# VH-VL binders against q9h9l3: the designs that were tried, part 170

Target 1, 176 residues: q9h9l3
Amino acid sequence: PRKMVAIDCEMVGTGPKGHVSSLARCSIVNYNGDVLYDEYILPPCHIVDYRTRWSGIRKQHMVNATPFKIARGQILKILTGKIVVGHAIHNDFKALQYFHPKSLTRDTSHIPPLNRKADCPENATMSLKHLTKKLLNRDIQVGKSGHSSVEDAQATMELYKLVEVEWEEHLARNPP
Key: E = the ipSAE of ESMFold2; O = the ipSAE of OpenDDE; V2 = 0.75 times the mean of E and O plus 0.25 times the DockQ between their complexes.

## First folded at step 10 (VH-VL)

Design G35 (framework fv_fezakinumab)
Fold by ESMFold2-Fast, scan of step 10:
Structure G35 (fold): chain C 176 residues (1-176), chain A 120 residues (1-120), chain B 111 residues (1-111)
Amino acid sequence: as target 1 above (176 residues)
Amino acid sequence: QVQLVQSGAEVKKPGASVKVSCKASGYTFTDYYMHWVRQAPGQGLEWVGWIDPDSGDTFYAQKFRGRVTMTRDTSISTAYMELSRLRSDDTAVYYCARGSYSYGYEFDLWGRGTLVTVSS
Amino acid sequence: QAVLTQPPSVSGAPGQRVTISCTGSSSNIGAGYDVHWYQQLPGTAPKLLIYDNSNRPSGVPDRFSGSKSGTSASLAITGLQAEDEADYYCQSYDSSLEAWVFGGGTQLTVL
């Protein structure tokens, strides 16, 4: 059937007072968790706040980082025509200035069966860290050094695989 | 009241620039894209571009690149579209329309339009 | 070549059914992007009539329905009324153009 990938992006703060989220890293993994893409990305605007606690990005990572326009082209080439899995994935698409078809998008922050398996309210938006700990018994986003977008993308794919059969059947009966 | 209020009609000469405003109310301005769509007299709808009011990022249809500039002012929830080097075939009603960041990307709220007439 | 193709006009008598087609390609409707429909009454702004292929906004009567199959979509209007005279536009997103695209519009006449 149609190929599936998982994506996770890291953003830094640009614009007035660092309030704008700009893409600074993107990781894409295949169904088995193998890395297809992982690059630091140079925003076109001045970085005001690296948000290192969350993003894991430091000034050193911006040296030789791929310019946004080039990185975007590479990323979109990988995503086009595939089922794309992510967590709160619309934030990633927004940072990429990208519009992926709804029917090919899987957002692990909005899958009721996944929340149910984690003993969470079906309509709540649970964090990736919480769902991964509850369902995969794996700690991600640990420590003070920021998150790994590779780790997050891999966790997101594994979470989706737990409900894939059930959710794909649901979507076939109830197209998004 | 959820609405988009546009500036009034403009008459311009060829070569001039026009700047149309679109003031949003009744919702969080930064939660939606703002699109611009035009319609020449008796013709169909033509997408011009979008601005993300949150980031200020813009994307323009290829036909308008180099002549259109979209901006916004979040303090007054207002988006702007400026079209330069006007030609007679730019005569059209220009609409602003709200679009979702997610899912179907439909334009669920439209301004009433601003007629821009380009004549000598 | 228009990116989305609609018939330029359709007509029907009061109480009848009409269907307006919207034909796309592999880069838009065929790529999985949803189809939306807008009604434009004479002298007014377009109004969202159908979104995400088949959903109705609040206030749109169930006489209006939408469907999508493959690279095409359709708008059906049953129980035609004189006030349905308007231009109807389909819309989707095109991944190759990275642009919202509209059909050329269909003028509905109620005879």
Scores: ipSAE 0.732, ipTM 0.893, lowest interface PAE 1.3, mean pLDDT 92

Design G36 (framework fv_fezakinumab)
Fold by ESMFold2-Fast, scan of step 10:
Structure G36 (fold): chain C 176 residues (1-176), chain A 120 residues (1-120), chain B 111 residues (1-111)
Amino acid sequence: as target 1 above (176 residues)
Amino acid sequence: QVQLVQSGAEVKKPGASVKVSCKASGYTFTDYYMHWVRQAPGQGLEWVGWIDPDSGGTYYAQKFRGRVTMTRDTSISTAYMELSRLRSDDTAVYYCARGDYSYGYEFDLWGRGTLVTVSS
Amino acid sequence: QAVLTQPPSVSGAPGQRVTISCTGSSSNIGAGYDVHWYQQLPGTAPKLLIYDNSNRPSGVPDRFSGSKSGTSASLAITGLQAEDEADYYCQSYDSSLEAWVFGGGTQLTVL
């Protein structure tokens, strides 16, 4: 069987008016929710907007942060060859400049059975916070001081496990 | 119409630089990666690199690192590929091609190509 | 040298079936990356023919089909027609090179 991990990344704003999203933290957990990786990451570009309300990232987190190129190498070693679970995961892969095989990618924002279990329209894109509250009866991303990428990665894995058997069977019959 | 329009043919001497342009129209320029692919006369396709028009981020094939630079101008939806220190074996048709980052990674839209001839 | 291996040529008569193979390795097709196919008519840019192993873009007839197994992929053309005479290229992504990689190309001749 192929190993499975879940990922969540935090981005800060770089470039003109802080409109570019650059990787500033990455958390990866295993199937049981144990942390495999959790580091603050220093973008190669000047940070214009920390987006702290959402990212939870502050100037002090950048002081000893792992440089992007080094962090990327570490992260890709963990992701390569594994089934990778995430929520709106294309944003995370783009921030990593990483191309994971579609057949090994699971995006909890695009799994119709998961939305169905949450009494949501199958083709709607629901937030991680909403799905976690509805299906796991747990509040994540609480307050205005930013999100925990560890908490988000753990919630994402738990959400996927609710539909894993059904969805893996669907993918076997309907390869992406 | 969704299309990529490339600059015209170039003739260069060895050691010179060439800058090829690729103007996108009919879609949101910053929503897709722009790839560059070359093809020497009678030969196969060779990937050169990509640029993310949104971030300006780039990645180049090992063979071209140190000689190729990719840039873009979002105000005119145009991507550029500059190749320096040209050699005769850089003679090729250079294509720009659009790739969707979030799915499959195929190149679904191609420019018509720019012939670059390097000769003394 | 091309990273993906294709036969340099293939030929068939009108109405026949031809198959073009594309052989990769554990760092590309074998790693689970999808295979895409491009058709290049003489004097033109390549055109996407098959994407994500077996999907056809709008306007591509169903006599073109793709498949993938293990470290290899295959393009099948049934009901071969004179206008199918072209070069065909497979493409994938290679995780070790962090690069898009192409096959060397197969020239299809319609006899």
Scores: ipSAE 0.733, ipTM 0.895, lowest interface PAE 1.3, mean pLDDT 92

Design G37 (framework fv_fezakinumab)
Fold by OpenDDE, second read of step 11:
Structure G37 (fold): chain C 176 residues (1-176), chain A 120 residues (1-120), chain B 111 residues (1-111)
Amino acid sequence: as target 1 above (176 residues)
Amino acid sequence: QVQLVQSGAEVKKPGASVKVSCKASGYTFTDYYMHWVRQAPGQGLEWVGWIDPDSGGTWYAQKFRGRVTMTRDTSISTAYMELSRLRSDDTAVYYCARGDYSYGYEFDLWGRGTLVTVSS
Amino acid sequence: QAVLTQPPSVSGAPGQRVTISCTGSSSNIGAGYDVHWYQQLPGTAPKLLIYDNSNRPSGVPDRFSGSKSGTSASLAITGLQAEDEADYYCQSYDSSLEAWVFGGGTQLTVL
């Protein structure tokens, strides 16, 4: 079996009126929750909206942030060849301007058995916060300081582990 | 006091739209899903849909998709359910009910209901 | 018509034990979704009676109990009292319909 990692990214707003989501932090953890990568990332464009309430990103975090191009290279080296777990992970990949193979992607926001376990609609998109509380009895994304991408990545991995066996079997029978 | 206060009774003609409001108080509005359930006279309960007041995300029963729109105004802790293209069989008491965001989806708090009568 | 099947009515004398069944299928109760129960007194909104199969909210007497097995659930009321006269609804989620579903309701009459 391939190695598995979980990823979570925080985005800030760039472009006109800050409507463009640009990568500003990326965290990657291994199967055990150990942090493999956690860096603030400097977008190539001017930041218009730090979205601090959600992202946790502040201007001070960008002072020594890793330039996007460099960070992207570092992140891709970690992801390549691995099963990548994330929540609404298409947003992360979009921000990274990277396309991971679908067969090696696991999106915890679209795993029916996971939702079923949490008494949620199987095909609905549920929040990471809700699933984590419901299934792991843990509070994440609390307070006013914004999200912790490390915490979110760890929670995502733990959630997936709850349904890993069943889901991997399903995917084996029904490859994307 | 923790409660849900719904708007008053409505009388509509077939083809019209109705928008029912549900104002939450006594708790953090965005910490719970808001469900809508209706009950036709002398009939059972029927789930219409829910909205996540925090994100604005919605999920509707298939029966109502295309006709129902659920929204919220977090500034006043109020949820709205709009049902369009009304017909006689839409006549019912419409309830808003909160569902635990963190622990479960049981409906632990209900409004008193809003009677919507559709008649020509 | 209802996805979950309940008896239309049950009755009992004061002090007796009554049970209300809720029969589902592999796409709801049998799929692992929890069952909740609601009590609706005449002319009032439903009230949560049992959640997550067998838990009682604060204020609900312990003479009310719930259970779940296979594709079915059951509500039991012991020491039946006059004030228990009401309609009772079971609730779960159905994956095939992608919706929360209710039983047809059971009218409980206290003789």
Scores: ipSAE 0.014, ipTM 0.579, lowest interface PAE 8.2, mean pLDDT 91
Fold by ESMFold2-Fast, scan of step 10:
Structure G37 (fold): chain C 176 residues (1-176), chain A 120 residues (1-120), chain B 111 residues (1-111)
Amino acid sequence: as target 1 above (176 residues)
Amino acid sequence: QVQLVQSGAEVKKPGASVKVSCKASGYTFTDYYMHWVRQAPGQGLEWVGWIDPDSGGTWYAQKFRGRVTMTRDTSISTAYMELSRLRSDDTAVYYCARGDYSYGYEFDLWGRGTLVTVSS
Amino acid sequence: QAVLTQPPSVSGAPGQRVTISCTGSSSNIGAGYDVHWYQQLPGTAPKLLIYDNSNRPSGVPDRFSGSKSGTSASLAITGLQAEDEADYYCQSYDSSLEAWVFGGGTQLTVL
């Protein structure tokens, strides 16, 4: 069996009017929810918009942040060869400029049985906050200080575990 | 409808630079990566690199680093590939091709190609 | 130099079946990356024929099918027709090179 990890990234706005999403924090947890990686990351471009109410990133976090090139290398060493779980994970991979095999990727925003368990339409893209509240009876992303990527990665892994047996069986019969 | 329209054929001398354009229409330009692929006469396909039109981020095959530059202009939905210090073995048809980043890595839409001839 | 290995040519008679192989390594097909296939008619741009190992784009007949096993993939064409004469290329992603990689191409001749 392949090892499994969950990832969640925070992005800040760079480029004209802060429209470009650049990686500014990454958290990776193992199957049991233990933290394998959690670093603030310095984008190579000037930060225009910290998007603090969502990202939790402030100027102070950038002072000793790991440069993007170095952080990317560290993160990819952890992800390579593993089943990687995330929520809307394509945004995280895009920010990393990384292409993970689809057969080893699990996106909790696109798992119909998970939505079904939450009494949501199977093909809807539900937020991590909503699914976590409905299925784990837990509130995440609370308050005005921004989100915790560690908390989000842990919640994402726990959500996947609820459907893991059913979904892995489905993928074995219907390869992606 | 949904298409990629490339600039016309170019003839260059060794040491010159060439800039090929690829204009997208019929879809949201910033939702897809733009890849560049070349094919020398009678030979196979060779990947050159990609540009993310949304961020302007680029990634080039090792062989072309230092000689290729990819850019885009989102106001006219156009991607560019510039190859410098041309050699005779750069003679090829250069294609732009669209790739989805999210859940598909295939190139589902291709331009018709731009022939670049490098000769003395 | 192609990263993925294909036979340079294959031939068959009308109505027959042919199979085109695509051999990779542990850093591409063997790492779990999907295989895509392109058909190139003489003088034209490549056209997507099969994506994600076995899926067909709209308009591609079911005579074309793909499969993947281990470090290799195959394209099968049944009921060969004269219009199938073309070059066929496999493609995947290579994690070591961080690059899209192609096979060397296979020329199909319908005798």
Scores: ipSAE 0.782, ipTM 0.904, lowest interface PAE 1.0, mean pLDDT 92

Design G38 (framework fv_fezakinumab; at its last look DockQ between E and O 0.05; V2 from the best seeds 0.00; counts 0 for: pae E 18.7 > 2, placed apart)
Fold by OpenDDE, look of step 12:
Structure G38 (fold): chain C 176 residues (1-176), chain A 120 residues (1-120), chain B 111 residues (1-111)
Amino acid sequence: as target 1 above (176 residues)
Amino acid sequence: QVQLVQSGAEVKKPGASVKVSCKASGYTFTDYYMHWVRQAPGQGLEWVGWIDPDSGGTFYAQKFQGRVTMTRDTSISTAYMELSRLRSDDTAVYYCARGDYSYGYEFDLWGRGTLVTVSS
Amino acid sequence: QAVLTQPPSVSGAPGQRVTISCTGSSSNIGAGYDVHWYQQLPGTAPKLLIYDNSNRPSGVPDRFSGSKSGTSASLAITGLQAEDEADYYCQSYDSSLEAWVFGGGTQLTVL
């Protein structure tokens, strides 16, 4: 079977009034939760809003941040050929200006068996925080200091592992 | 000023090839993807593909796979779209459009378009 | 024909409010991909009007607004003016087609 990685990205606000979301941090972990990549990333445009409360990003993190194009190359190198797990992962790919093959993508925000296991409606979009609490009995994204993309990526991978066998069998019978 | 300047109108016969150019100015050419979108007379917009001017990487719509080739010359900040084996239904105005390179995939800058007419 | 569905035409009198719908599916708008809107004046290239569902680029008046819900998006124009007469296109990304997709376009006529 293909190797799996989980990804989570943090974004800051650029452009007019900071309404444009730009990649500012990316974390990638392997199947075991080991960090493969975790870098602050410098957007190509001026940051207007760090969105610190949610992103955890501060101005000081951008001083030695990796330029976007360089980071993107590094990240894509890791993702290529892998099954990529994420939560609402289309946002991460959008921020990366990269679209991973659908057949190799696993979005924990759209896995009915996962929702069922958490006693949630199968067709509902549940937050990573909620699923993590319900299924892993772990609190993530707590406080006002912003999210940890490493923590979120690890949680996403652990959630997926709970339904991996069932979901992979489903996908095999019903390829996207 | 920030703008995209495209090459002039083309008239081609079926089976021929056409190569349209798009020169960028007023911004760093390699910081944005360059998309190509066409519009047949009186019809809507249709995405053809994009090129990353920095790496030269391309991504084409399935419809055009095997017929379209996108290239760029960074030394003159110019992108090219070549469409081969032309058919009458390829008659359209072809636009180059700059794509956001941060998060979005909107096209925030457009060329004025190049009319390509395919007729026997 | 177009992946995203728009009404072919809408009309309104000066000063009125008009709405243009954009209906997608679970593989594009419903998948969470953002919707953008373009205005195309007669004989000109499209111009970005709304990006990321509801944001206005510089120079776009606030009488233009966008929204998204479920598998559909909507463009609203208040205080309709004569210069608003144009074609309007919605745009998103479709993961099943692996392509940027447009609506069929809506011709807005100011009466």
Scores: ipSAE 0.014, ipTM 0.562, lowest interface PAE 9.6, mean pLDDT 91
Fold by ESMFold2-Fast, scan of step 10:
Structure G38 (fold): chain C 176 residues (1-176), chain A 120 residues (1-120), chain B 111 residues (1-111)
Amino acid sequence: as target 1 above (176 residues)
Amino acid sequence: QVQLVQSGAEVKKPGASVKVSCKASGYTFTDYYMHWVRQAPGQGLEWVGWIDPDSGGTFYAQKFQGRVTMTRDTSISTAYMELSRLRSDDTAVYYCARGDYSYGYEFDLWGRGTLVTVSS
Amino acid sequence: QAVLTQPPSVSGAPGQRVTISCTGSSSNIGAGYDVHWYQQLPGTAPKLLIYDNSNRPSGVPDRFSGSKSGTSASLAITGLQAEDEADYYCQSYDSSLEAWVFGGGTQLTVL
């Protein structure tokens, strides 16, 4: 009965020694993998470390990036009232300073049936790259030029679909 | 062992500022949000805001925006809440509370509270 | 004014069952946010009694239980004991206010 979207964010390093993760890109896709949102986002703090090999963010992406406060408003408007799927999604919500209802959150890094399908221990935290290769026979996050948050969000939605029926039944019987 | 220890009671005049401290021990200070909640005498609980000790990021309830500042010092696992331009109706016990950041958002550990009295 | 609505008081005799309601709206409990309950004994800080609608922290007896339906939640206390006399607060998150919100509190008197 609720619409479902998947989200993936890229973070850059701010604060002392670039240790703080600040939102610098967000991608949201619908159930079919169509892009609903994909913007570079300007952190309110000075960027110390672009973390480019993982984030794919470079200085030029910040020139016309959407300010954090505005981007956050746009993103929350899309997420509100929907089932939101992500991988280690708590990192994305933290970067957004956003609190989504637990009952409407699906974290593909903590779904035991998904790990079981991948022949991994049910309580282990497996990377998105590993699960995608194992279960979808697809390589993501290839190379050293950074990740695509669109690609990651799409892969995350596809992974969730593999266990959707089983996991939704589990959640109905065992509310989070 | 796992506890939040708050600074002692304060008496202030209207217009003054107060800074309350909350020292965490027995857990990793940067893994949890620190919330501040107040309770006026004989009244209910009112949320003031949160600080993320890891990033230093903050978010304040609209009612306190412009008057409250939350900070932390990770070297001594201590969070601070400063409230300025005090009014008599700011008289309350101020609690710090540890927040589950991940999903449920409950406050599972509370300080004992700091009574702040604002009167002439 | 409290954002979540609780009865201001409830009373019972030892051994009885009491129920405390917590009524929210579409922006908090109705939006799917979990409800948490706190017990506040006189002169003390609140203590987490129930989290995520129905879960008990270590050390909370099973006489305390929580439930949630639609825009409302309930705390049930069975086998009421004298030491249960306290104020009880429900709490949730409100998406419109972007704030943690509390009920006004319910004072439980054990007769």
Scores: ipSAE 0.753, ipTM 0.893, lowest interface PAE 1.1, mean pLDDT 92
Fold by ESMFold2, look of step 12:
Structure G38 (fold): chain C 176 residues (1-176), chain A 120 residues (1-120), chain B 111 residues (1-111)
Amino acid sequence: as target 1 above (176 residues)
Amino acid sequence: QVQLVQSGAEVKKPGASVKVSCKASGYTFTDYYMHWVRQAPGQGLEWVGWIDPDSGGTFYAQKFQGRVTMTRDTSISTAYMELSRLRSDDTAVYYCARGDYSYGYEFDLWGRGTLVTVSS
Amino acid sequence: QAVLTQPPSVSGAPGQRVTISCTGSSSNIGAGYDVHWYQQLPGTAPKLLIYDNSNRPSGVPDRFSGSKSGTSASLAITGLQAEDEADYYCQSYDSSLEAWVFGGGTQLTVL
């Protein structure tokens, strides 16, 4: 069967007033949480707002960062043919300027059984931080130094494992 | 008086550089983006890029990447645009324009423009 | 090849209504970015006429109005007057180009 990976990205502000979100870090982990990819990425546009309190990205990270086009090629080769798990994953794909087949995409922000396990409304969009605390008894995204995309990708994979059997069977019966 | 005052007309040869200035008066210079827009004779408006005077951050349209540099001097509330390796098709009026943060991203204040003529 | 498409010219008699269209795409107007309009009188800098699709700055008469729907926007001028003779530009942001974009401009002639 197909291998499964989890992805998480951090974005910085580009474009007018820094309102455009551009990819500045990407982490990919395998099913066991081992890091397959973790790079700082230099956006093709000038960075207006590093968004450090959420992104964890600082100017020094960009000095030797991988240019976006190169990083995108590396990332997409890893994702090709795999089930990709993420949280609000449409934002990650938008930052990659990429679409992944829906049949191979798993979004932990939109899995009703996962919300049910957390005693949350089944159709609500829940934050990664909240689900991780409720279901894994872990605090992620702690402090003011920003998120870790490795930590977040690992948490996302562990959350999916909690509902993997049920959700994969659901998708097999109800193909997207 | 809220205004943008631009430097005077320039005549340049191909391959030279030009630096246009835009002095802001009557408002807090660092609270707004400064955009640059050009208009070739008889043609429409073309966006060149912007500078955030507060951070010094810049963003350039792809067409100008590598040839344009935007800077500012906050002590005299002045923005600058330098265009290098000039070609005859760079002949245009170059405007500075303020982007209004408070009510969206419109250009609510324009300089009178600086004519740059590039001729061989 | 302007990213936003405007008719090159429109005309009307005094007192009439004219409209100027601005057609974009899913990467600009259709992505939800606002449309702004500028009036440029001969030999002068552009002046803001409409912002955020439909709002008039102070000093702009209420016979100027704007609207946006889908991937397009429209500027309407009622009670057309001789001083309305100018070039008109629409403007938006395009996420694919990561750029601020203008329409090609429309020359309004008052007959």
Scores: ipSAE 0.000, ipTM 0.451, lowest interface PAE 18.7, mean pLDDT 88
ESMFold2 (binder alone), look of step 12: mean pLDDT 94; pTM 0.952

